Miniprotein binders against Uroporphyrinogen decarboxylase 1, chloroplastic (HEME1). Designs and how they scored, part 6

Target 1, 365 residues: Uroporphyrinogen decarboxylase 1, chloroplastic (HEME1), of Arabidopsis thaliana (Mouse-ear cress) (q93zb6)
Amino acid sequence: SSSSSDPLLVKAAKGQAISRPPAWMMRQAGRYMAVYQKLAKKHPSFRERSENTDLIVEISLQPWQAFRPDGVIIFSDILTPLPAFGVPFDIEEVKGPVIQSPIRTEEDMKRLHPIDFEKLQFVGDSLKILRREVGEHAAVLGFVGAPWTIATYIVEGGTTRTYTVIKNMCHTAPDVLRALLSHLTKAITEYVVYQVEHGAHCIQIFDSWGGQLTPEMWERWSKPYIEEIIHAVKKRCPDTPIVFYINGNGGLLERMKGTGADVIGLDWTVDMADGRRRLGSEVSVQGNVDPAYLFSPLPALTEEIERVVKCAGPKGHILNLGHGVLVGTPEEAVAHFFETARNLDYQTLFQNHVPAEKAEPELVV

## First folded at step 3 (miniprotein)

Design B6 (from n6 with Q37L R41I Q44L D48L Q63M T67L R70I D74E)
Fold by ESMFold2-Fast, scan of step 3:
Structure B6 (fold): chain B 365 residues (1-365), chain A 82 residues (1-82)
Amino acid sequence: as target 1 above (365 residues)
Amino acid sequence: STPEQVRELVREAEQLMSEVDRLVAEGKYEEAIQLALEVLIIALEAILIARQLGDTSLLERAMELILRAIELLERAQAELRR
């Protein structure tokens, strides 16, 4: 094995000096790409596509081959690790994910066991291949769902519009819910470390359902478990940056910063300048171009990218969308986004922007 | 395009949005996603044209559809994962 310098994305995540923002997209591989649609017709089962090493690698590399982003995220599902610790699931055509045996009682908790990585070899093998294929040119990203988000699926048996069962458990079975969240925290921590050990340069934590909680409820039922994961991962994988994203996070930014994550992802509704002001310079930011801009004329997309980059500042910025790339997005616009990011130069964008009080004394005045 | 054509696009998108709500209520997430994406594409096209025409009412309606479609798409996508 040889040691190479950190990829551009990892340097940005750590707030190190770089010449331009790295760029990648949430939901980077997917149905907006013609090549993905063709593959999905040949392999119509989502479980097959997300649990077969060859298919995972092929799909994950489709945007790399087409667009050369600075990050390559493994094609997977946040429910993928669940069977490995005792929670089987299926993905149905009409209903989406189904967990036919939800966990809601102390008795149900007896089905849980420590995570078994023999059931997740396809993840580790895929990450090793991705690291080999792109690791010298781009960061490999792994990801995981936060305990609250995963618990919501497990308890609800899928996702409902009301979140009634899990909200009820906060009041009627809080000890069971805390025990479930604690078990998930341990399993998630091990899964993050597993992904890092098998090739991930960087991990993103998604708390997709955390945005549905009030700030007080999120502080109580989600934040402590995320903090525990981040603390444990940083102890065991000190060089691996963690990105934290919640959709609808405008009201949670300062609390998200408090988790210890290296990078806070801003959703598309947050003004980048305001978000940067609220978070300060101690953490890096990711985002947050509105995905709708990918449907705009290319010059308008360029102007928006430059606006967002200027607002984020000359360091500690990972350029991304503020939401996952949408199906129907023109591939030409995605190509233009990444080309624009590669052609940016911080020195040019921020040239002659020297604070008056700290102007260099190269000239005698 | 004419203002009448843009109004027809917004009307079409609003009607499709109602159908998306029905599909979600029935647990038909794949069909709901496909239809919500059609709404999004139509509404985005309507925004571009409404800006050229200076029609602030049409622009506001199209923006509301985009926000609703993205919100619903995100919830339905979470059901079917990536």
Scores: ipSAE 0.000, ipTM 0.281, lowest interface PAE 13.4, mean pLDDT 84

Design C1 (from n6 with R11E E14F S18E D21W R68L E71D R75Y)
Fold by ESMFold2-Fast, scan of step 3:
Structure C1 (fold): chain B 365 residues (1-365), chain A 82 residues (1-82)
Amino acid sequence: as target 1 above (365 residues)
Amino acid sequence: STPEQVRELVEEAFQLMEEVWRLVAEGKYEEAIQLAQEVLRIAQEAIDIARQLGDTSLLERAQELITLARDLLDYAQAELRR
């Protein structure tokens, strides 16, 4: 479909002709900003900040007010939808996020139910406000965790480094794990559609812990469920681009392309030229400036941004970091990143372009 | 003695874990990460010594520190990425 009124970021996601790359940052709102730190001191509960409409809106708009990125992502948590389908969690003093009643058996599965959006009204309300405030100037982004990543939290009972319980379930309780992943796939699909219906122009899927799997295990335990989500969302929301990101994804790029996502996010360890070559021109790319460059002198940051943009090519590129913004990142560097993106011009960047060599004749032997 | 010195290091590491939690609660995630990494170093050293001595109680105690430090480290790093 074609829409000339789409935000710049949406046009880039669809591979449409544009004059410059749009730019936004993963973890765009956060601790690197003094205004966020001040608000967090006043409201120290992360659950409060991520589940209160007024706070979500205020936080999500902090980078918009300061930097005018081309995308505004809702401030939220990957675990936010869990209580709405039967998996409550808490933040404990020593352990951090904890799921007191993990799902590990057929009996545990009986606690799951279809997603209840009455428990997520703060998400829908926040998206409506964000769309009203910035929708004419920037894309509003929603996001969701992939089924494998969410299942890992649920099964492990919270944060884990070893992934022992979920990996063990692949062998000892594969039917339970498949049933859980199937339930999550349905809940996540509904949650994505809910976010789109309430104002999101674009959705990013995070499979944060998928990068800890071998490619074969990821193909078996994560990819099919992500494909199902993308297929269902595209059927119900055909104009909404889907961005797919895995941290540590260098070994998975070709398989990520196979999910049907419109945009593949590249980790900062992937060379943009290599990543673009491996993915081809059928999909758009997002990323992937190394966050370390935000600690460099501003001219060096400009040079790196221009290098990445040139490697990605003159269309189908959403400029971003290869990972989220870290606390301690200078706000001046973030401002410079977005100003640099706004001042880019594809015609100028490709000014020394020589005509492409004539295509070789079709292979006749 | 050497076993008592190692047990004292583990006790000190438990005090450091209380400080890590306090830093996390205060939103001081970079400081929490640095301190949690220090606890992991102490706990790993205690494990190596416990194995050499055949001290199963010290091994279990040091393993508990590793679990707590990893959980808080992962949480603090997730908050910085948020």
Scores: ipSAE 0.006, ipTM 0.265, lowest interface PAE 12.7, mean pLDDT 85

Design C2 (from n6 with R7F R11L E14W S18D R61Y E64D R68F)
Fold by ESMFold2-Fast, scan of step 3:
Structure C2 (fold): chain B 365 residues (1-365), chain A 82 residues (1-82)
Amino acid sequence: as target 1 above (365 residues)
Amino acid sequence: STPEQVFELVLEAWQLMDEVDRLVAEGKYEEAIQLAQEVLRIAQEAIDIARQLGDTSLLEYAQDLITFARELLDRAQAELRR
């Protein structure tokens, strides 16, 4: 397979010449869509929706059918792979995800085992269907949580704002934490490869909680494990680009570049021009339109999209929001975002530059 | 009570939580505590409405808000006592 056959999004991730930026959105399928709301009322368990192949496929395809984004991300949860390597979880009505038996000691570590893909068949089957349905027109994206982010859920027993248990473990039980992070690194590497083998064109790594660490702590407790995953995946899946995103990543951009990721996702608080300057022109970027702009008048949204695209430059840019789409976002604004992206032309935007591409590499039929 | 009210309350709560973080960073702890208490009130209202509507998706969207709002209040109070 030749890189010339890659979807537009994959070409952008690799920094190849293209005629326009590809576009997709974090949290692309979801509650802002009326069709999702109707399905969720019929199937009220989030775990059912994220672990049933037919529902995963239906939900993942809702934004593609409505808006024709250049990327279709599998509808899933960051905690989905956990039971497959020994960490069961539940979703409670008030608190969200809960891990009833957190791992905090050497004894607790005995529950962990290598990842069992028999428990994740719904992920592989869903990716195969998505690749068949959209793969000729759009990139299929898989995703995974970074070891630090997943470890935070496991040791905290669920969602946390303070990160007290895991931060204390850095000082009081560092050997246990390192052993957990090492196990997660192996399981996550296998899960990424599994997703690629079953249809994903591209993988996004989310280190959602990494932004809550100081840069020095992130460099010690998160970066090495992410780097290990990226290097292992690139060795086994050399044609698959990896996007790396951290919530609140403004202080970490240079260190994120050092992980070996192909694309660095910028959050909405980072100025795109500043982010590009700090990362350099040879690194690909994703983002970073403020999700709040989707509540603006459509002409203002168009102007902001064009501003971000111009700041990112004529290659190596995957247009996205700087954060997940917000609940209550008008579907009309999302449609306009994707229509605007499809109608962009790098030659027109950069009139004094040599053309990036003479024709669109992808045609949406 | 409507689903749209839940969306608006959740968005308001998240915006105010960001403002509490800014106030704490600026050393304005008394102001941060008052705003964090308001965030907690709004978050609870959103959850109560979502429960009344029987909408599990809206409840899931709002469910972390109470925990984060309480932790935010506790942190602001702890900073004031330093």
Scores: ipSAE 0.000, ipTM 0.184, lowest interface PAE 18.5, mean pLDDT 84

Design C3 (from n6 with R11Y E14L S18F D21L R61E E64D R68W R75L)
Fold by ESMFold2-Fast, scan of step 3:
Structure C3 (fold): chain B 365 residues (1-365), chain A 82 residues (1-82)
Amino acid sequence: as target 1 above (365 residues)
Amino acid sequence: STPEQVRELVYEALQLMFEVLRLVAEGKYEEAIQLAQEVLRIAQEAIDIARQLGDTSLLEEAQDLITWARELLDLAQAELRR
């Protein structure tokens, strides 16, 4: 019953027959938009913008009002749920995310507790409002960081370029790291279910830092926890598709498919035809237009969008960029991207036709 | 100096940012740094000419390019220190 009324994006995620690819963008709301820049000047704290219901809703709806994408992702931060299970953080202008008390020992882990949704009401309230505002015209997306990615922030104390502490823990304190990942898996599972119960049609899991692992290390330290989350969420929220994305994922596609995700997001360096071939028809794909194409002349952008869509095939494709929207991206290019997606028609794009030369009559021997 | 020259410089800087992003993705950080510095030079030239002409039509776009090029410069420099 609910399946026939699903938004276009949800139908695509489930591999159902549709007339065109739905489209949305990672980092859809942001600094490339003049309206966002004005709001950020009035509310300069990123944490304020990501933890205030009115601001979350306003920001999340800015691209929907301007461009009418098929997906509206909640404006939030990957670290937002952390204080709710015992890991306070802040976002500093120069340093970025800072976790004042990193977790690296069994003693440190005593601070962790089950997730407290009283501290996350702004997320649930925002999702309810977004669901009401978009109606049947778009899917509302929630998101969450994968356990490895979240553990990296917690253990490193913020953003890192070396990944030294967490990589060392894989060898010197593996039991501590496993215990942390297990706790994060439970908290993340509950957070995903919470987002679905409060209005998200679809959830994207980001394992951004998983791309920094070798495939063997990723399969050991990240994949099992993601599988556990997906299995638990599908059991409790069977109608909600899960999108899984890793930046730099060219070497991991087959392993990502193995997680049980409904949709695999391809980064921009993966050739869509190759990615589609490697993943097969059992999963849907998302992506993967190079964000840099948004700086190309509009006809070249149209050509690239059509190329990617043709390579992905006539079903099971959520059109997106292969990476987040870049600062300085022209709003005109973003508008053109979504207009191009809305004007596509799978029947026209994939219609079989015979060139005039081959339409000549049969030759008699 | 004409408004059309400002537009040409901004578009040249945008095309070079495409190459900076490609170089960063390929792990060619030294080349990315050199090209990002060239983007900063071209974008600043566009700003200087636009200000002389009293033309603000692409000033914000040129400033955004400077911000973006500096972000990629910082990223590439940090990766090289690894």
Scores: ipSAE 0.000, ipTM 0.243, lowest interface PAE 14.3, mean pLDDT 85

Design C4 (from n6 with R7L E14I S18L D21M R61L R68L E71D R75I)
Fold by ESMFold2-Fast, scan of step 3:
Structure C4 (fold): chain B 365 residues (1-365), chain A 82 residues (1-82)
Amino acid sequence: as target 1 above (365 residues)
Amino acid sequence: STPEQVLELVREAIQLMLEVMRLVAEGKYEEAIQLAQEVLRIAQEAIDIARQLGDTSLLELAQELITLARDLLDIAQAELRR
């Protein structure tokens, strides 16, 4: 019953029959847009822009007003929920995000507490407004960082180039790291449910730093916590699809499928046909046009979009970039991307076309 | 402390900033952050010399480089968090 009025993006995520792929972009709102740059000059603090309801809504709707994508993702920061469960941070001019007191010991763990949504009202209020503004024309997306990715920021004290402290903790303080990951798992689960309850049609989980682990290390230190989040969210919000994305995920696709996510986001380096074959038919895919194609002549961009869509197949595909939209991307190219997606028709594209995964082998007689 | 020293530092910073912009455009945010921080160091050195010389135009130019480097640093750091 819920599916009859679902937005196109939600239907695609659930693998339902649709006439064309829905499209949105990671990093959809941003500095490639002149209107964003103008706003950022007036409000130079990134933290202010990501924690003020009016600014969040204005920024999130800039690409909606310009391009009418099938998804509108809330403008937010991966660190936004951290102060609400006991991990304050600041954004410093040169260093960027700084975790005021990193967590590395049992003593440090005492600062953590259950997530306090009074400190996150700007997120809930923004989602409610976005849901109202887009109406039936698009899906509203929320997002969250995976426990490993968030733990990396907390343990390292901010941005890191080597991941030395957290990798060392895997060997020297594994019980502390497991306790931190468990606390994050509970807080993240509640934050996802909060976003759904306040208007998100769909949630994307980012494990950006998971790509820095070997497959065996990711299976041990990241996958179990993501799986726990997905199972808990599915129990409480059964109609809300979950998209799972790791940058550099070519080696992890089968393991990512094992988390129970509805949609696996493919990195731009993964061949879509190979990704589809490896993931099978039970899961949907998102992506994965190389963001660099937005600098190509428009006909070449159209050809690449059509190639990716044909490889993904006639259902269960959310068209996206394989990485966030790059600074300096021409706004005309972004407009063309979304117009191309709207003008696609699966019946036309797949007339007499047999995808590799659905090809029936010729019987040897 | 000469105007020529400031101009040499500014030229070095500009070449590094073009590389920072290229790295950001290519999604190489960690490398962009490292290089942007080096630009900030060179630009601050240029500011210090320009102040000693009392040259407002050189000071203004060096300050523009700091502003641009900070903007690109903010962009690269924000991209890594998404």
Scores: ipSAE 0.000, ipTM 0.240, lowest interface PAE 13.5, mean pLDDT 85

Design T1
Fold by ESMFold2-Fast, scan of step 3:
Structure T1 (fold): chain B 365 residues (1-365), chain A 96 residues (1-96)
Amino acid sequence: as target 1 above (365 residues)
Amino acid sequence: STPEQVRELVREAEQLMSEVDRLVAEGKYEEAIQLAQEVLRIAQEAIDIARQAWELAFELGDTSLAEWAYELLERAQELITRARELLDRAQAELRR
């Protein structure tokens, strides 16, 4: 085969004709796997596991070795790039992630600087190794948090349930928040390009905390910065598809499509057929099997996978869960999910969806 | 339910810690030492479970789970700190 050919996942992201959906899972590497649990006991620091090249590579490849998904996402932390542009954090035993010096004022903003990739070599090195290890058999995925989501961590000082500080800043310090979001947009754009240049075939943008905004507030405080990132990345890395995911995104699908992302990730509460109708044919979709189905009998899981695939259509679909893999998920169910995806055939699934005329080759089953 | 089990463990440890405080106040240092050691055991068990939960919550971006785990980690860590302090005080008194 050609070393220049796109992996199956990249072809799906671009809406190209393919024989089956590619599949990967959000939270693909993790505690549901015995090998991960054993490694985590030996290396109990999450920061060590996410910042050591050897550990990142080993962990990222654990599901690859076990299940052979069509995508291998780098094991990393959403906060990983923060110290490289002036926002140090620690993961404390009692408190978890802590940002010692939150940014809330113009004075605080002076700490920020352009992103320094000398501090992120473990990310670039890990991506290069992953790209080499998977060869032609899978796409390597990088990821990044959206500016709103990252800003939420920075201004809240860590994990938050209330979002009180950032929501207050929308009203009492909007110029500071805009300046922070603008700086994050530039840093995130550079970080995405860095990941692509070091081996990522595809990038997923997570705006997890964007789901906590009303659609109007999301359009004011998140969407413009995501659009700027996607536009800049596509100009510099035109062959790299961008996947955009928000948990709880049922009310935001059309607005998410408006960002210019190639693929919109659907959460598990969205009906796939409805999502496809609302998004149209210009964009691809990812998802959205309910992670809870992995606890079902294997035949029921197969039926649900086939149902979702049929609803998504014969092209432009990356099979995934609608959320991350849950704790306690049986490894047998994950193996079955990927085996089921490999054994799917669009021609077989859509044999009764033959149009009267073959006007568009990609639309003919 | 793991959250209910950990909350019950922390509540039990807090009750025992109150009894340790009383025993120290009454000069019953050997009994205080024995109960404080049990508080340490129960609190450490709660920490181990809650630590796993907050680490998972961090990995998943689950704010509700993270808040729950953080709250229990703080309570359990406070119990460990207090129990160790009282063990040291009770032991020092027995040496006099």
Scores: ipSAE 0.000, ipTM 0.241, lowest interface PAE 14.9, mean pLDDT 84

Design T2
Fold by ESMFold2-Fast, scan of step 3:
Structure T2 (fold): chain B 365 residues (1-365), chain A 96 residues (1-96)
Amino acid sequence: as target 1 above (365 residues)
Amino acid sequence: STPEQVRELVREAEQLMSEVDRLFEEAWRLVAEGKYEEALELFYEAIQLAQEVLRIAQEAIDIARQLGDTSLLERAQELITRARELLDRAQAELRR
């Protein structure tokens, strides 16, 4: 349902009439900001920063205080929910995420259990505080990894360059992999609902590693589980829009639309006008300014933002980057991006707009 | 060369390009965690793989052009464009 009190970003996600595109950035809080670097020196453990309510709230609000984006995403890690359903991990200074006891066999599967939210109170508490702090001025976003992406971490034991273990399991242990993906689907569904119940206006699903699959393999090993999550979440949280993003998704757009997500995030390699044409008018889009444009002179950045917005059309667009904010990105460029979005006006931009369905001359039949 | 040989080259290049995207995403995650040394290793590996994508895609173009396969030519050209853009972005990040 539509509500006049919904934040601008939620209205855009639902394809409702609005005056300008809302804007936020993937990896919005981070190392490109001086205030984040200072805090990280004082609190050098990433686990501490991502599992302490006060630090999560402070970090999540740093870009909102500096730039006033239309979305505030909770500062967290994609692996955060894993210990709560039986997969402990650690973040080592040199190696990054490490799962000491990977799951690869039927015997290993016995360690899994239903998700225990007593272990995740810092997430719920942080979302509740963020919701109150931003008030009506921004949407609070939660997020979660898709089952394929999470399974990759679990079976590989952490970060992988080759995907050797999970790809091998597709052929040598498919029943174990399906059982793991099914368990993850249930846990992820509950985690999404938990985030919504504790304050998230909107959820983004990341299938970061889904782009490593051919379209046929993605339809086999990832899409069904994402569809199940989206269907279950929409049944329990019907007013919460879901954004779906895959890195390298140019070949998957129509299939991603098929999952039932409200918003499809386009990566930076997809032409926005082509993406809009392929997806049609019944789904919203997010993106997709190339993060590298933040290193351009500010007038060039303005021109690119306006080009992307015009291609996306006068509704159903959440302005974002096509990928996360890069390290070394000038804070001035990020400020300019959000200022540009706030100064846009759809009526002014689209005085002579022709709807996408009629953008080309009528075909002679 | 057969059309199947060109299709295999394009598929190989597309798989490597997917790996490049994954390495950059993980490198950026490591940067967010303050793990610059590990992130740099992944950026360098991604650059090396992107250069390999350029080599394979160029080989595929040369063969596909002889076969007159416009679809394979377009796919290979797209890979070159993506890999070159990604290399430029990575170099901007590594520049201090």
Scores: ipSAE 0.000, ipTM 0.155, lowest interface PAE 16.1, mean pLDDT 83

Design T3
Fold by ESMFold2-Fast, scan of step 3:
Structure T3 (fold): chain B 365 residues (1-365), chain A 96 residues (1-96)
Amino acid sequence: as target 1 above (365 residues)
Amino acid sequence: STPEQVRELVREAEQLMSEVDRLVAEGKYEEAIQLAQEVLRIAQEAIDIARQAYELFDELGDTSLAELAFEWLERAQELITRARELLDRAQAELRR
């Protein structure tokens, strides 16, 4: 074996010269895989699966063992860090995540405390094992929810379809909401740093509920807290790229770029060429094959992958789906996706022939 | 809530399936057919609602709620398979 520098995915995130796009999938481990379904039947509690080190590691490595993606994301829940800073939750069979004591008043805020990593050892231990197991062959990804998204769960008491409580708080209790978002920003910053220190090569920030805000409201209630997290993390972990993703982000791309993230994840509804044009060359992109293409004939999937890669350009692209792997996705299609990515060659796709002897400082590609 | 609606529909279908099994065992095939058709309709309604909920929650990145919606979707699909099997068997008995 030779010593290598950053994994392919990290090089892509930093916009460095590479021979092909790295590839991974959101919701990479999951029910589309027979091995996951078998494990879930043996261990039916989602909390057990997301809080037991051995199970987290086994689940996270299932797609890596089967398909050899360029990224291995830790199997976890977006709410996992909440009990560690004073917001306990349960996952009820029917209701999903339930926060029995929502935070909506200044008095409720007194329950919050600084994040206690003694309660999150299973995350750190899992990341260390994943880092060891993938070696130089893949990047390990950690992830976290953005403050707005996490605050929505906390304030609503669980999942919500209407967002009425948090939207009302924007108008009726803005000081309480700002205080909550500020506390979450600090806890999330520490959680990101913790994941990096325990083995994550790269972090993805999910602002899943950010798409429920108008662009102006997102700029006010979400963006500043994300910027603060990114700034703080880059100061403490300067070599760790950050990917930022919002589902339904077509209206927010330029504002997402403004957060300071290294990579902007594109939703499947965004045309890759338009997304690249809007974001410019200063940032890398991730995505954005429509997950539904995994149900198409394999040659059509290959053609779509190549189309997306050509639109993204010969650098600064992490190939992914535009959102998570869908239930019922054929494992053969997932295998084909990753094999297609490995067999791509930027020189062939773009027919670029730059002689080794010709290194002109004025060449901009 | 949508998850609660799916749960109640699946539970209703499961209770009716138990009754279908009993009617078939007693040779009451005409009654079993009518009840199995009702199970099929209720279970399909649960699947439609659960699938929409799973897609929504999956799109929003709520993995835990998506997992739970999927469990109820699987259970409803299993009920449809079982109801169709019993319906076919009961119909075959009436044709003999």
Scores: ipSAE 0.006, ipTM 0.427, lowest interface PAE 10.2, mean pLDDT 86

